VH-VL binders against Nucleolar MIF4G domain-containing protein 1 (NOM1). Designs and how they scored, part 5

Target 1, 198 residues: Nucleolar MIF4G domain-containing protein 1 (NOM1), of Homo sapiens (Human) (q5c9z4r362to559)
Amino acid sequence: KKHVKGLLNRLSEPNMASISGQLEELYMAHSRKDMNDTLTSALMGACVTASAMPSRLMMEHVLLVSILHHTVGIEVGAHFLEAVVRKFDAIYKYGSEGKECDNLFTVIAHLYNFHVVQSLLIFDILKKLIGTFTEKDIELILLMLKNVGFSLRKDDALSLKELITEAQTKASGAGSEFQDQTRIRFMLETMLALKNND

## First folded at step 12 (VH-VL)

Design z4 (from y5 with heavy chain S105T)
Fold by ESMFold2, fold request of step 13:
Structure z4 (fold): chain C 198 residues (1-198), chain A 119 residues (1-119), chain B 106 residues (1-106)
Amino acid sequence: as target 1 above (198 residues)
Amino acid sequence: QVQLVQSGAEVKKPGSSVKVSCKASGGTFDTYAMHWVRQAPGQGLEWIGRIIPIFDIANYNQKFKGRATITADKSTSTAYMELSSLRSEDTAVYYCARDRLYGNTFDIWGQGTLVTVSS
Amino acid sequence: QIQLTQSPSSLSASVGDRVTITCSASQSIHYMYWYQQKPGKAPKAWIYYASSLESGVPSRFSGSGSGTDYTLTISSLQPEDFATYYCQQYYRYPLTFGGGTKVEIK
């Protein structure tokens, strides 16, 4: 455990290959269950904080998961994803004053960026958020589009167009409910910019 | 270890409905996707839909045009698939199957539930 | 929806033969998956990410391909390989399977 935490504390882009190689060796020397439990616990501790995590640092941690997912086995990604999704659901539903929800949602975005999950999941989540259409949901939609919007367009431009149409329809019906529509307008502008390749 | 156990075979009349259950044991239920797939006698596999219980998100094959309803009960770790307005061509084995990554192989399948629709 | 066309629909070969099953998608996809199904049983996950073998799958199996054209190959057919093999895409809803390839041992 302390060895895995030490490796993660030192993780950076220049040493990614060395750190991942050492973790692969640990996976060969120990049970997959023990390694998955230990790695996931350490990654959750590093990434799920009350503070907004620097984008580069979070990306490096999720990239490590993707490397091990593809070199050791998909159970690495599955185990981590389960923990991320469970924690995200808890924080989203019960709230937190910190940035844990945003950090977890950004982890999901990078799991897509690094090919652990597919665009269908991202579109499903975005459609759900558009359906509920709260101010928190709008901020989460913007966060996701900031991180993966161009990738979504490249993967499935038609689904992106459908998402924009759904968002426009929802915004028209919800206009009088929101005190400040600036974020709704910004969301729609962001979506249209993605559609138009701006 | 992890198992998906489905309800028993059913014989139904055209126009009625069937509700097949799929209970997960020995593992995680709510954070994995649960798919429903059917196989008519002597034929291939056909995807009906999926649910992600923790997000309360369900997706359906349009072919089933609102006839299929997929639900989950997290407290009992059980998914359900209800198919209404049954026709003889709905005679098939119905499988539930787990997908841990929301986009990979279905790693664990239930034993299948034969639904026979006959006059 | 994305159609997957498997070829052949069935084949019969001798123990030791190399057999190849093809799966062609109606449009480019990123991820092909394969399942093995024996009579009276549920399908089993066999190959993921087009070329990676599931745990317990013998090394005589391999997968390859990208874009629209994918293959499953058995380098030296064994009696226990009698089964129907299905390809599957998870790129677009609805998820679709190929029509299956029934492999029979002479």
Scores: ipSAE 0.833, ipTM 0.908, lowest interface PAE 1.0, mean pLDDT 89
Fold by OpenDDE, fold request of step 20:
Structure z4 (fold): chain C 198 residues (1-198), chain A 119 residues (1-119), chain B 106 residues (1-106)
Amino acid sequence: as target 1 above (198 residues)
Amino acid sequence: QVQLVQSGAEVKKPGSSVKVSCKASGGTFDTYAMHWVRQAPGQGLEWIGRIIPIFDIANYNQKFKGRATITADKSTSTAYMELSSLRSEDTAVYYCARDRLYGNTFDIWGQGTLVTVSS
Amino acid sequence: QIQLTQSPSSLSASVGDRVTITCSASQSIHYMYWYQQKPGKAPKAWIYYASSLESGVPSRFSGSGSGTDYTLTISSLQPEDFATYYCQQYYRYPLTFGGGTKVEIK
């Protein structure tokens, strides 16, 4: 546990290969279950903080997961993803005082960027958020689009178009319930900008 | 070890509905994607839909035109697939199958549930 | 929907033979998945990410391909390999399977 934590604390782009290699060796020396638990715990501790995690650092942590996911086995990414999703759902439903929700959602975004999950999951989540359409939902949608909007456009332009239509419909019906519609408009503009990007 | 155990065989009349259950044991349930796939006698595999219980997100094959309803009870770790307006063509073995990555292989399958639709 | 066409639908082969099954998608996909199914049993995950073998799958199996064309190969067919193989895509809804390839004993 201490060893894994130490490796993550030193994680950077230049030493990514070295650290991933060392973790792979640990997977060979220990049970997959134990390593998955240890690694997931350490990653959750590093990524799920009250303060917003620096973007580059977040990307590096999720990239590490992706590397191990593709080299050690899909159980690595799956185990981490399950922890992330569970924690995200809990915080999303019950709230938090910090940036944990945003950090977790960003993790999901990068899991898509680094090919641990596919675009379908992202679209499904976004559709769900559009369905509930709260102030928090709008912020999360914007956060996701900021991190993976162009990728979504490239992977599935049709789904993005459908998503925009749904968002527009929801905005037209529920937008009047918001005291400030600025964020709704910004969200729609962001979506449309992505759609029109070739 | 995670196992999926499905409900028993069903015999139904045309126009009726059937609800098949799939209980997960030996692991978590709510974070998995649970898929439903059917296989008519001597035929291939057909995807019906899936649910992500923790998010309450369900997607369906539009071929079923709203006849299929997939639900999940997190408290009992059980997924359900209800198919209404049954037809003889719905006669098949129905499988539930787990996906841990919401877009990867179905790594664990139920034993299957035979649904026979006959007049 | 994305249509997956497997070829052949069935084949007869002998133990030791090299067997090749192809799956063609109606549009480009990121990954193809493969399943093995024996009579009276549920399908088993066999290959993921087009070329990665599931745990317990013998090394005589291999997968390859990209874009629209994918292949499952058995380098030397063994008695336990006689089964039906299905390709599957998880790229677009609805998820779809190929028609299956039944590998029978000659």
Scores: ipSAE 0.939, ipTM 0.962, lowest interface PAE 0.5, mean pLDDT 96
Fold by ESMFold2, fold request of step 20:
Structure z4 (fold): chain C 198 residues (1-198), chain A 119 residues (1-119), chain B 106 residues (1-106)
Amino acid sequence: as target 1 above (198 residues)
Amino acid sequence: QVQLVQSGAEVKKPGSSVKVSCKASGGTFDTYAMHWVRQAPGQGLEWIGRIIPIFDIANYNQKFKGRATITADKSTSTAYMELSSLRSEDTAVYYCARDRLYGNTFDIWGQGTLVTVSS
Amino acid sequence: QIQLTQSPSSLSASVGDRVTITCSASQSIHYMYWYQQKPGKAPKAWIYYASSLESGVPSRFSGSGSGTDYTLTISSLQPEDFATYYCQQYYRYPLTFGGGTKVEIK
């Protein structure tokens, strides 16, 4: 455990190949279950904090997961994803005073960016958030679009168009429940810009 | 070991409905996707839909629009698929199958439930 | 929806033969997935990410391809390989399977 946490604390773009190689060696020397438990625990501790994690650092941690997922085995990504999804759901429903929800949602975004999950999951989640359409949901939608909007358009322009239509319909019916209609308008403008910016 | 155990075979009349259950044992239920796939006699595999229980998100093959309903009960680790307005063409073996990554192979399948629709 | 055209629909081959099954998608996808199904049994996951073998799959199996064209190959057919093989895409709803290739040992 302490060795894995040490490797994660030193992780950066220039040393990614070295760190991933050392973790691959640990996977060969120990049980997959023990390594998956240890790696997931350490990654959750590093990525799920009350403070917003710097975008580049978050991306590097999730890229490491993707590398090991593809070089060691898909159980790496599955184990991490289960922990992320369970924690995200708990924090989304209960709430938190810190940035844990945003950090977890950004982890999901980068799991898509780095090919651990596919765009269908991202669109499913976004459609759910549009359906519930709270102020928190609008901010989460914007966070996702900031991180993966271009990738979503490249992968599935039709689903993005459908998402925009659903958002427009929901926005027209939800006016007076919001303190700040500017964020709804910004969300719609962001979506339309993504659709049109080929 | 994780197992998916489905309800027993059903014989139904046209116009009725059927509800097939799929109970997960020996592992996690709510954070994995559960798919429903059917196979008519002598035919290939046809995807009906999926549910992600923790998010309460279900998706359906449009072919079954308005007839199929997929649900999950997290307290019993059981997924359900209900198909209404049954026709003879709905005679098939119905499988549940899990997917840990929401976009990879279905790594564990139930044993299948034969649904026969006849007059 | 994404159509998967699987060829051949059936084949008969001798033990030791090299067998190749193809699956073509109607549009580019990221990865093809493969399942083996024996009569009266549920399908089994066989190949993921187009080329990676599931646990317990013999090394005589391989998968390859990208974009629209994918293959499953058995380098030296064995009697236990008698089954129907299905390709599957998970790129767009609805998820779709190929029509299947029934492999018979003669």
Scores: ipSAE 0.822, ipTM 0.905, lowest interface PAE 0.9, mean pLDDT 89
Fold by ESMFold2, fold request of step 20:
Structure z4 (fold): chain C 198 residues (1-198), chain A 119 residues (1-119), chain B 106 residues (1-106)
Amino acid sequence: as target 1 above (198 residues)
Amino acid sequence: QVQLVQSGAEVKKPGSSVKVSCKASGGTFDTYAMHWVRQAPGQGLEWIGRIIPIFDIANYNQKFKGRATITADKSTSTAYMELSSLRSEDTAVYYCARDRLYGNTFDIWGQGTLVTVSS
Amino acid sequence: QIQLTQSPSSLSASVGDRVTITCSASQSIHYMYWYQQKPGKAPKAWIYYASSLESGVPSRFSGSGSGTDYTLTISSLQPEDFATYYCQQYYRYPLTFGGGTKVEIK
């Protein structure tokens, strides 16, 4: 509990192996359920804040999850992912004043970057956001592409092209429904640059 | 502990439809993917599709598109798979299976539902 | 779609034998997943990420491979290991399984 929070507070790229090793030892000494509950609670407290979390710090926390997911067991990633997805859905549907939604979505992006979830989930989510096509959805699409766009192209360039086509079709039909089409245009430019390896 | 309990065996005529249920108990339902997999007698496993109930996202094997519909009722923790325009080759055991990571092994399976399609 | 070619489709072996099952994907994938199925029962998750054993799987099982070529090995067969083993990919829709390898008593 306090020991887990202490380890997370010290986490950085140079000490990742030491911190993960100490957490592995705690998993050996305690029930997996108690450790998963404790680790997930501590990570959610660190990553899900009203203010934007620094990108490097976010990646280091999610990388730690990925390491333990591999070395301890997939239930580590599964337990964390359940909490992230549930909180993200609640914040997305019911709102929040701060950056909690963006932070949670960025956590999902890095779970993909570090191979806890696969590109199929990311494409499914992006396709859903393109289908609903609200101003919030466009900002979330941009946030995801910023964090994982290159990885998606490497994993499945064809699915990325199909996604871009769907976005172009939706955008062409959405003209008068948006107050400012600048973000739609920027989204399409970002997608095209990503397709062309820019 | 989580369990998946499926509806009972069914005998159907060609051209009709079947709807198989899969109720989750003892754990969370909506944040995990639920898959449907079938196995014809003496044959291997065939993926039909999946649903992620919390996102309301379903994906289908194209082989079954137009015939298969996968839904979920979060209030009852129950997933459904409906297969229409049944043919004799649809005779199989139909399984539901849970996937906690949207991309890993299916850790919990239902007991299976035998659907027999005969004239 | 990604085809998984599993070999052999069937084999006969005695208790104590070393058994190797192969699974080849029609294109490179990230990881292979393996299931064990006994007659009349649902499949059970067995190996994930090509080489990691699910909880409760005996250490005589191992998995290896990358890219397109993967194996499941049983170092010394036991009576409870006689079953059908399936490989599975989760890299592209539709999700696909290998045709299965039935391990039978000789």
Scores: ipSAE 0.824, ipTM 0.902, lowest interface PAE 1.0, mean pLDDT 89

Design z4 (from y5 with heavy chain S105T)
Fold by ESMFold2, look of step 12:
Structure z4 (fold): chain C 198 residues (1-198), chain A 119 residues (1-119), chain B 106 residues (1-106)
Amino acid sequence: as target 1 above (198 residues)
Amino acid sequence: QVQLVQSGAEVKKPGSSVKVSCKASGGTFDTYAMHWVRQAPGQGLEWIGRIIPIFDIANYNQKFKGRATITADKSTSTAYMELSSLRSEDTAVYYCARDRLYGNTFDIWGQGTLVTVSS
Amino acid sequence: QIQLTQSPSSLSASVGDRVTITCSASQSIHYMYWYQQKPGKAPKAWIYYASSLESGVPSRFSGSGSGTDYTLTISSLQPEDFATYYCQQYYRYPLTFGGGTKVEIK
């Protein structure tokens, strides 16, 4: 465990190949279950903190997961994804004083960016958030679009257009429930800019 | 080992409905997608829809929209697929299948449930 | 809806033969997935990400392709390879499967 945590603490883009190679060797020397448990626990500890994690650092940690997912086996990504999704759901439903929810949502965004999950999951989640349409949901939608909006349009521009239509419809019906409509308008403007490649 | 155990075979009349269950044991249930796929006798595989129980998100093949309902009960680790307004062409083996990545192969399948629709 | 066209629909081959099954998508997709199904049994995941073998799949199986055109190859057919093979896309709703290729041993 301490070796895996040490490797993650030193992780950066310049040393990604070295660190991923060392982790691959550990996977060969130990049980897959023990390695998956250890790696997931260390990654969750590094990425899911009360403070907002820097974007580049988050990307590097999730990129490492993607590398191992593709070189060692899909169990790496599946094990990590299960932990991320379960923790995200708990934090989203019951709240948190810190940025844990945002950090977990950003992890999901990068799992898509780095090809561990596909766009269908992202659209499903976004459609759900549009359906519930709370102030927190609006902020999560904006966070996701910031991280993956270009990739979503590239993958499925039609689904993005449909998402925008759903958001416009929901926004038309939601005015009296919000104290400030500025974030709803910004969300719609962001979506339209992504549709238009702006 | 994780297993998916489905409810038993059913014989139904046209116009009725059927509800097939799929119980997961020996592993996680709610964080994975559960798919329903059917196979008519001598035919290929046809996707009906999926549910992601932890998010309570369901998606359906438009062919079955209005007739298919996919649900999950997290407390019993059981997914359900209900198909209404049955026709003879709905005669098929109905499978549930698990997907851990929301975009990969279905790694675990139930044993299948034969639904026969006949007059 | 993305249509997957498998070819051939069926084939008969001798033990030791090399067999190739093709699957063409009606539009570009990222990855093809493959399943093996034996009579009376549920399908089994066989190949993921177009070319990666699921655990327990013999090395005589391989997958290749990108974009719209994908193949599954058995380098030296064995008696236990009698089955129907299905390709699948998971790029767009609705998820779709190819029509299947039944492989029979002569």
Scores: ipSAE 0.820, ipTM 0.902, lowest interface PAE 0.9, mean pLDDT 89
Fold by OpenDDE, fold request of step 13:
Structure z4 (fold): chain C 198 residues (1-198), chain A 119 residues (1-119), chain B 106 residues (1-106)
Amino acid sequence: as target 1 above (198 residues)
Amino acid sequence: QVQLVQSGAEVKKPGSSVKVSCKASGGTFDTYAMHWVRQAPGQGLEWIGRIIPIFDIANYNQKFKGRATITADKSTSTAYMELSSLRSEDTAVYYCARDRLYGNTFDIWGQGTLVTVSS
Amino acid sequence: QIQLTQSPSSLSASVGDRVTITCSASQSIHYMYWYQQKPGKAPKAWIYYASSLESGVPSRFSGSGSGTDYTLTISSLQPEDFATYYCQQYYRYPLTFGGGTKVEIK
């Protein structure tokens, strides 16, 4: 545990290859279950903080997961993803005092960017958030689009178009429920900008 | 060590409904994506839909035109597939299958449930 | 929906033969998945990410391909390999399977 945590603490772009190699050696020396538990725990501790994690640092951590996911085995990414999703759901439903929710959601975004999960999951989550359509949901949608909007446009322009239609419909019907519609407008403008930027 | 255990065989009349269960044991359930796939006698595999219980997100093959309903009970680690307005063409073995990455291989399958629709 | 066309639908081969199964998608996808199914049994995950073998799958199996065309190959067919193989895409809803390829003993 201390060794894995130490490796993550030194994680950076220049030493990514070295650190991933060392972790692979640990996977060879220990059971995959133990390593998955240890690595996931360490990653959750590093990525899920009360303060917003720096974007570059977050990307590096999730990139490391992706590398191990594709070199050691898909159970690496799956185990981490399960922990992320479970924690996210809990915080989304019951709230938190910090930026844990945003950090977790950003992790999911980058898991897509680095090919651990597919665009279908992202679209499904976005559609779910459009369905509930709270102020928090709008912020999460914006956060996701900020991190993966261009990738989604590239991977599935049709699904993006459908998503926009759903968002527009929801916005038109829910206008009276919001005291300030500025963020709704910004969300729709962001979506349309992505759609039209091919 | 995770296993998916499905409910027993069903014999149904046309126009009726059937609800098949799939219980996960030996592991967690809430974060899995649970798929339902059927196979008519001597035929290939057909995807019905899937559910992500933790998010309560379900997706369906539109071929079933709303006849299929997939649900999940996290407290019992059980997924359900209900198919209404049954017809003879619905006679098949129905499988549940786990996906851990919400977009990857179905790595664990149930043993299958034979549903026979006959007058 | 994305159509997956497997070829051939069936083939007869002898132990030791090289067997090649193809799966063609109606549009480009990221990865193809393969399953093996024996009579009276549930399908088993066999190949993921087009070319990665599931745990327990013999090394005589291999997968390749990209875009629309994918292939499953058995370098030297063994008695336990006689089964039906299915390709599957997880790129777009609805998820779809190929029609299957039954590998029978000659």
Scores: ipSAE 0.938, ipTM 0.962, lowest interface PAE 0.5, mean pLDDT 96
Fold by OpenDDE, fold request of step 13:
Structure z4 (fold): chain C 198 residues (1-198), chain A 119 residues (1-119), chain B 106 residues (1-106)
Amino acid sequence: as target 1 above (198 residues)
Amino acid sequence: QVQLVQSGAEVKKPGSSVKVSCKASGGTFDTYAMHWVRQAPGQGLEWIGRIIPIFDIANYNQKFKGRATITADKSTSTAYMELSSLRSEDTAVYYCARDRLYGNTFDIWGQGTLVTVSS
Amino acid sequence: QIQLTQSPSSLSASVGDRVTITCSASQSIHYMYWYQQKPGKAPKAWIYYASSLESGVPSRFSGSGSGTDYTLTISSLQPEDFATYYCQQYYRYPLTFGGGTKVEIK
């Protein structure tokens, strides 16, 4: 546990290969279940903080997960993802004073960027958020688009188009529910910009 | 050692509805994606839909035109598939299957539930 | 929807034979998944990410392919390999399966 935590604390792009290799060796020396628990716990501790995690650092942590996911086994990514979504759901529903929700959502974004999850999941989540369409939802949508918008456009332009249509429909009907509509407009503009970008 | 245990065989009349259950044991059901797949006698596999209980997200094969409803009870770790307006063509073995990555292999399957639709 | 066409629909082979099953997608996909099913049993996950073997799958099995064309190969067919194999895509809704390939004993 301490060893894994130590490895994560030193994680950077230049030493990614070394650290991933060391973790792979640990997987060979220990049970996969124990390692998955240990690694997930350490990652959650590192990524789920009250303060916003630096973007590059977050990417590096999720990239590590992706590497192990593809080298050790898909159970690595699955186990981590399950912890992430569980925590995210809890925080999303019951609130948090910090940036935990944003950090968790960013993790999901990068899991897509690094091919642990597919675009279908991202679109499904975005559609869900559009369905509820709260101020928090809009912020999360913007956060997701910021991190993976171009990738989504490349992977599934049709789904993006449909998503925009749905968002526009919701926006048109929800004007009275928002004191300030600037964020809604910004969201729609962002979506449209992505759609029109080849 | 997660297992999916489905409800027993059903015999239904045309026009009626059937609701099949799939209970997961020994795992974190709420975070799984649970798929429903059917197989008519001597035929291939057909995807019906899926649910992600934690997010309450359900997706459907439009072929069923709203006849299929997939739900989940997180408290009992049970997924459900209800198919209405049953037809003889709906006679099949219905499977639930787990997906841990919301877009990957169905790594665990239920034992299947035979639904027979006959007048 | 994305159509998956398997070839052949059935084949007869002997123990020790090399068996090749193909799956062609109507459009490019990221990965293909394969399942093995024996009579009266539920399908079993067999290959994921086009070429990765599920736990417990013998090394005589292999998967390859990209884009629209994918292949499952059995280097030396064994008695326990006689079954129906299905390819499956998880790239777009609705998810779809190939028609299946039944590998029968000659």
Scores: ipSAE 0.938, ipTM 0.963, lowest interface PAE 0.5, mean pLDDT 96
Fold by OpenDDE, fold request of step 20:
Structure z4 (fold): chain C 198 residues (1-198), chain A 119 residues (1-119), chain B 106 residues (1-106)
Amino acid sequence: as target 1 above (198 residues)
Amino acid sequence: QVQLVQSGAEVKKPGSSVKVSCKASGGTFDTYAMHWVRQAPGQGLEWIGRIIPIFDIANYNQKFKGRATITADKSTSTAYMELSSLRSEDTAVYYCARDRLYGNTFDIWGQGTLVTVSS
Amino acid sequence: QIQLTQSPSSLSASVGDRVTITCSASQSIHYMYWYQQKPGKAPKAWIYYASSLESGVPSRFSGSGSGTDYTLTISSLQPEDFATYYCQQYYRYPLTFGGGTKVEIK
């Protein structure tokens, strides 16, 4: 545990290969279950903080997961993803005082960026958030689009178009429920901008 | 080890409904995606839909035109597939299958449930 | 929907033979998945990410391909390999399977 934590603390783009290699060696020396538990715990501790995690640092951590996911086995990414989703759901439903929810959602975004999950999951989540359509949901949608919007457009333009239609429909019916519609408009503008991007 | 155990065989009349259950044991059901796939006698595999219980997100094959309803009970780690307005062509073995990455291989399957629709 | 066409639908082969099954998608996909099914049994995950073998799958199996065309190959067919193989895409809804390829003993 201490060793894994130490490796994560030194994680950077230049030493990514070295650190991933060392972790792979640990996977060969220990049980997959123990390593998955240890690694996931360490990653959750690093990524799920009360303050917003620096974007570059977050990407590096999730990239490491992706590397191990594709080299050691898909159980690495699956185990981490399950922890992330569980924690996200809990915080989303019951709230937190910090940026934990945003950090977790950003992790999911980058898991897509680094091919641990695919676009279908992202679209499904976004559709769900559009369905509930709260102020928090709008912020999360914007956060996701900020991190993966262009990728989604390239991956599935049709689904994005459908998503926009759903968002527009919700926006038109929910105007009276929001004190400020500025963020709704910004969300729709963002979506449309992505749609129209080549 | 994780196992999926499905409910027993069903014999139904046309126009009726059937609800098949799939109970997961030995794992964290909440974070799985559970798929339903059927196979008519001597035929191939057909995807019906799936649910992500933790998010309560369900997706369906539009071929079933709203006849299929997939639900999940997290408290009992059980997924359900209900198919209404049954037809003879709905006769098939129905499988539940787990997906841990919400877009990857179905790595664990139930044993299957035979649903026979006959007048 | 994305249609997956497997070829051949069936084949007869002898133990030791090299067997190749193809799966063609109606549009480009990221990855193909493969399953093995024996009579009266549920399908088993066999290949993921087009070329990665599931745990317990013998090394005589291999998968390859990209875009629209994917293949499953058995380098030397063994008695336990006689089964039906299905390709599957998880790229777009609805998820779809190929028609299957039944590998029979000659």
Scores: ipSAE 0.937, ipTM 0.962, lowest interface PAE 0.5, mean pLDDT 96

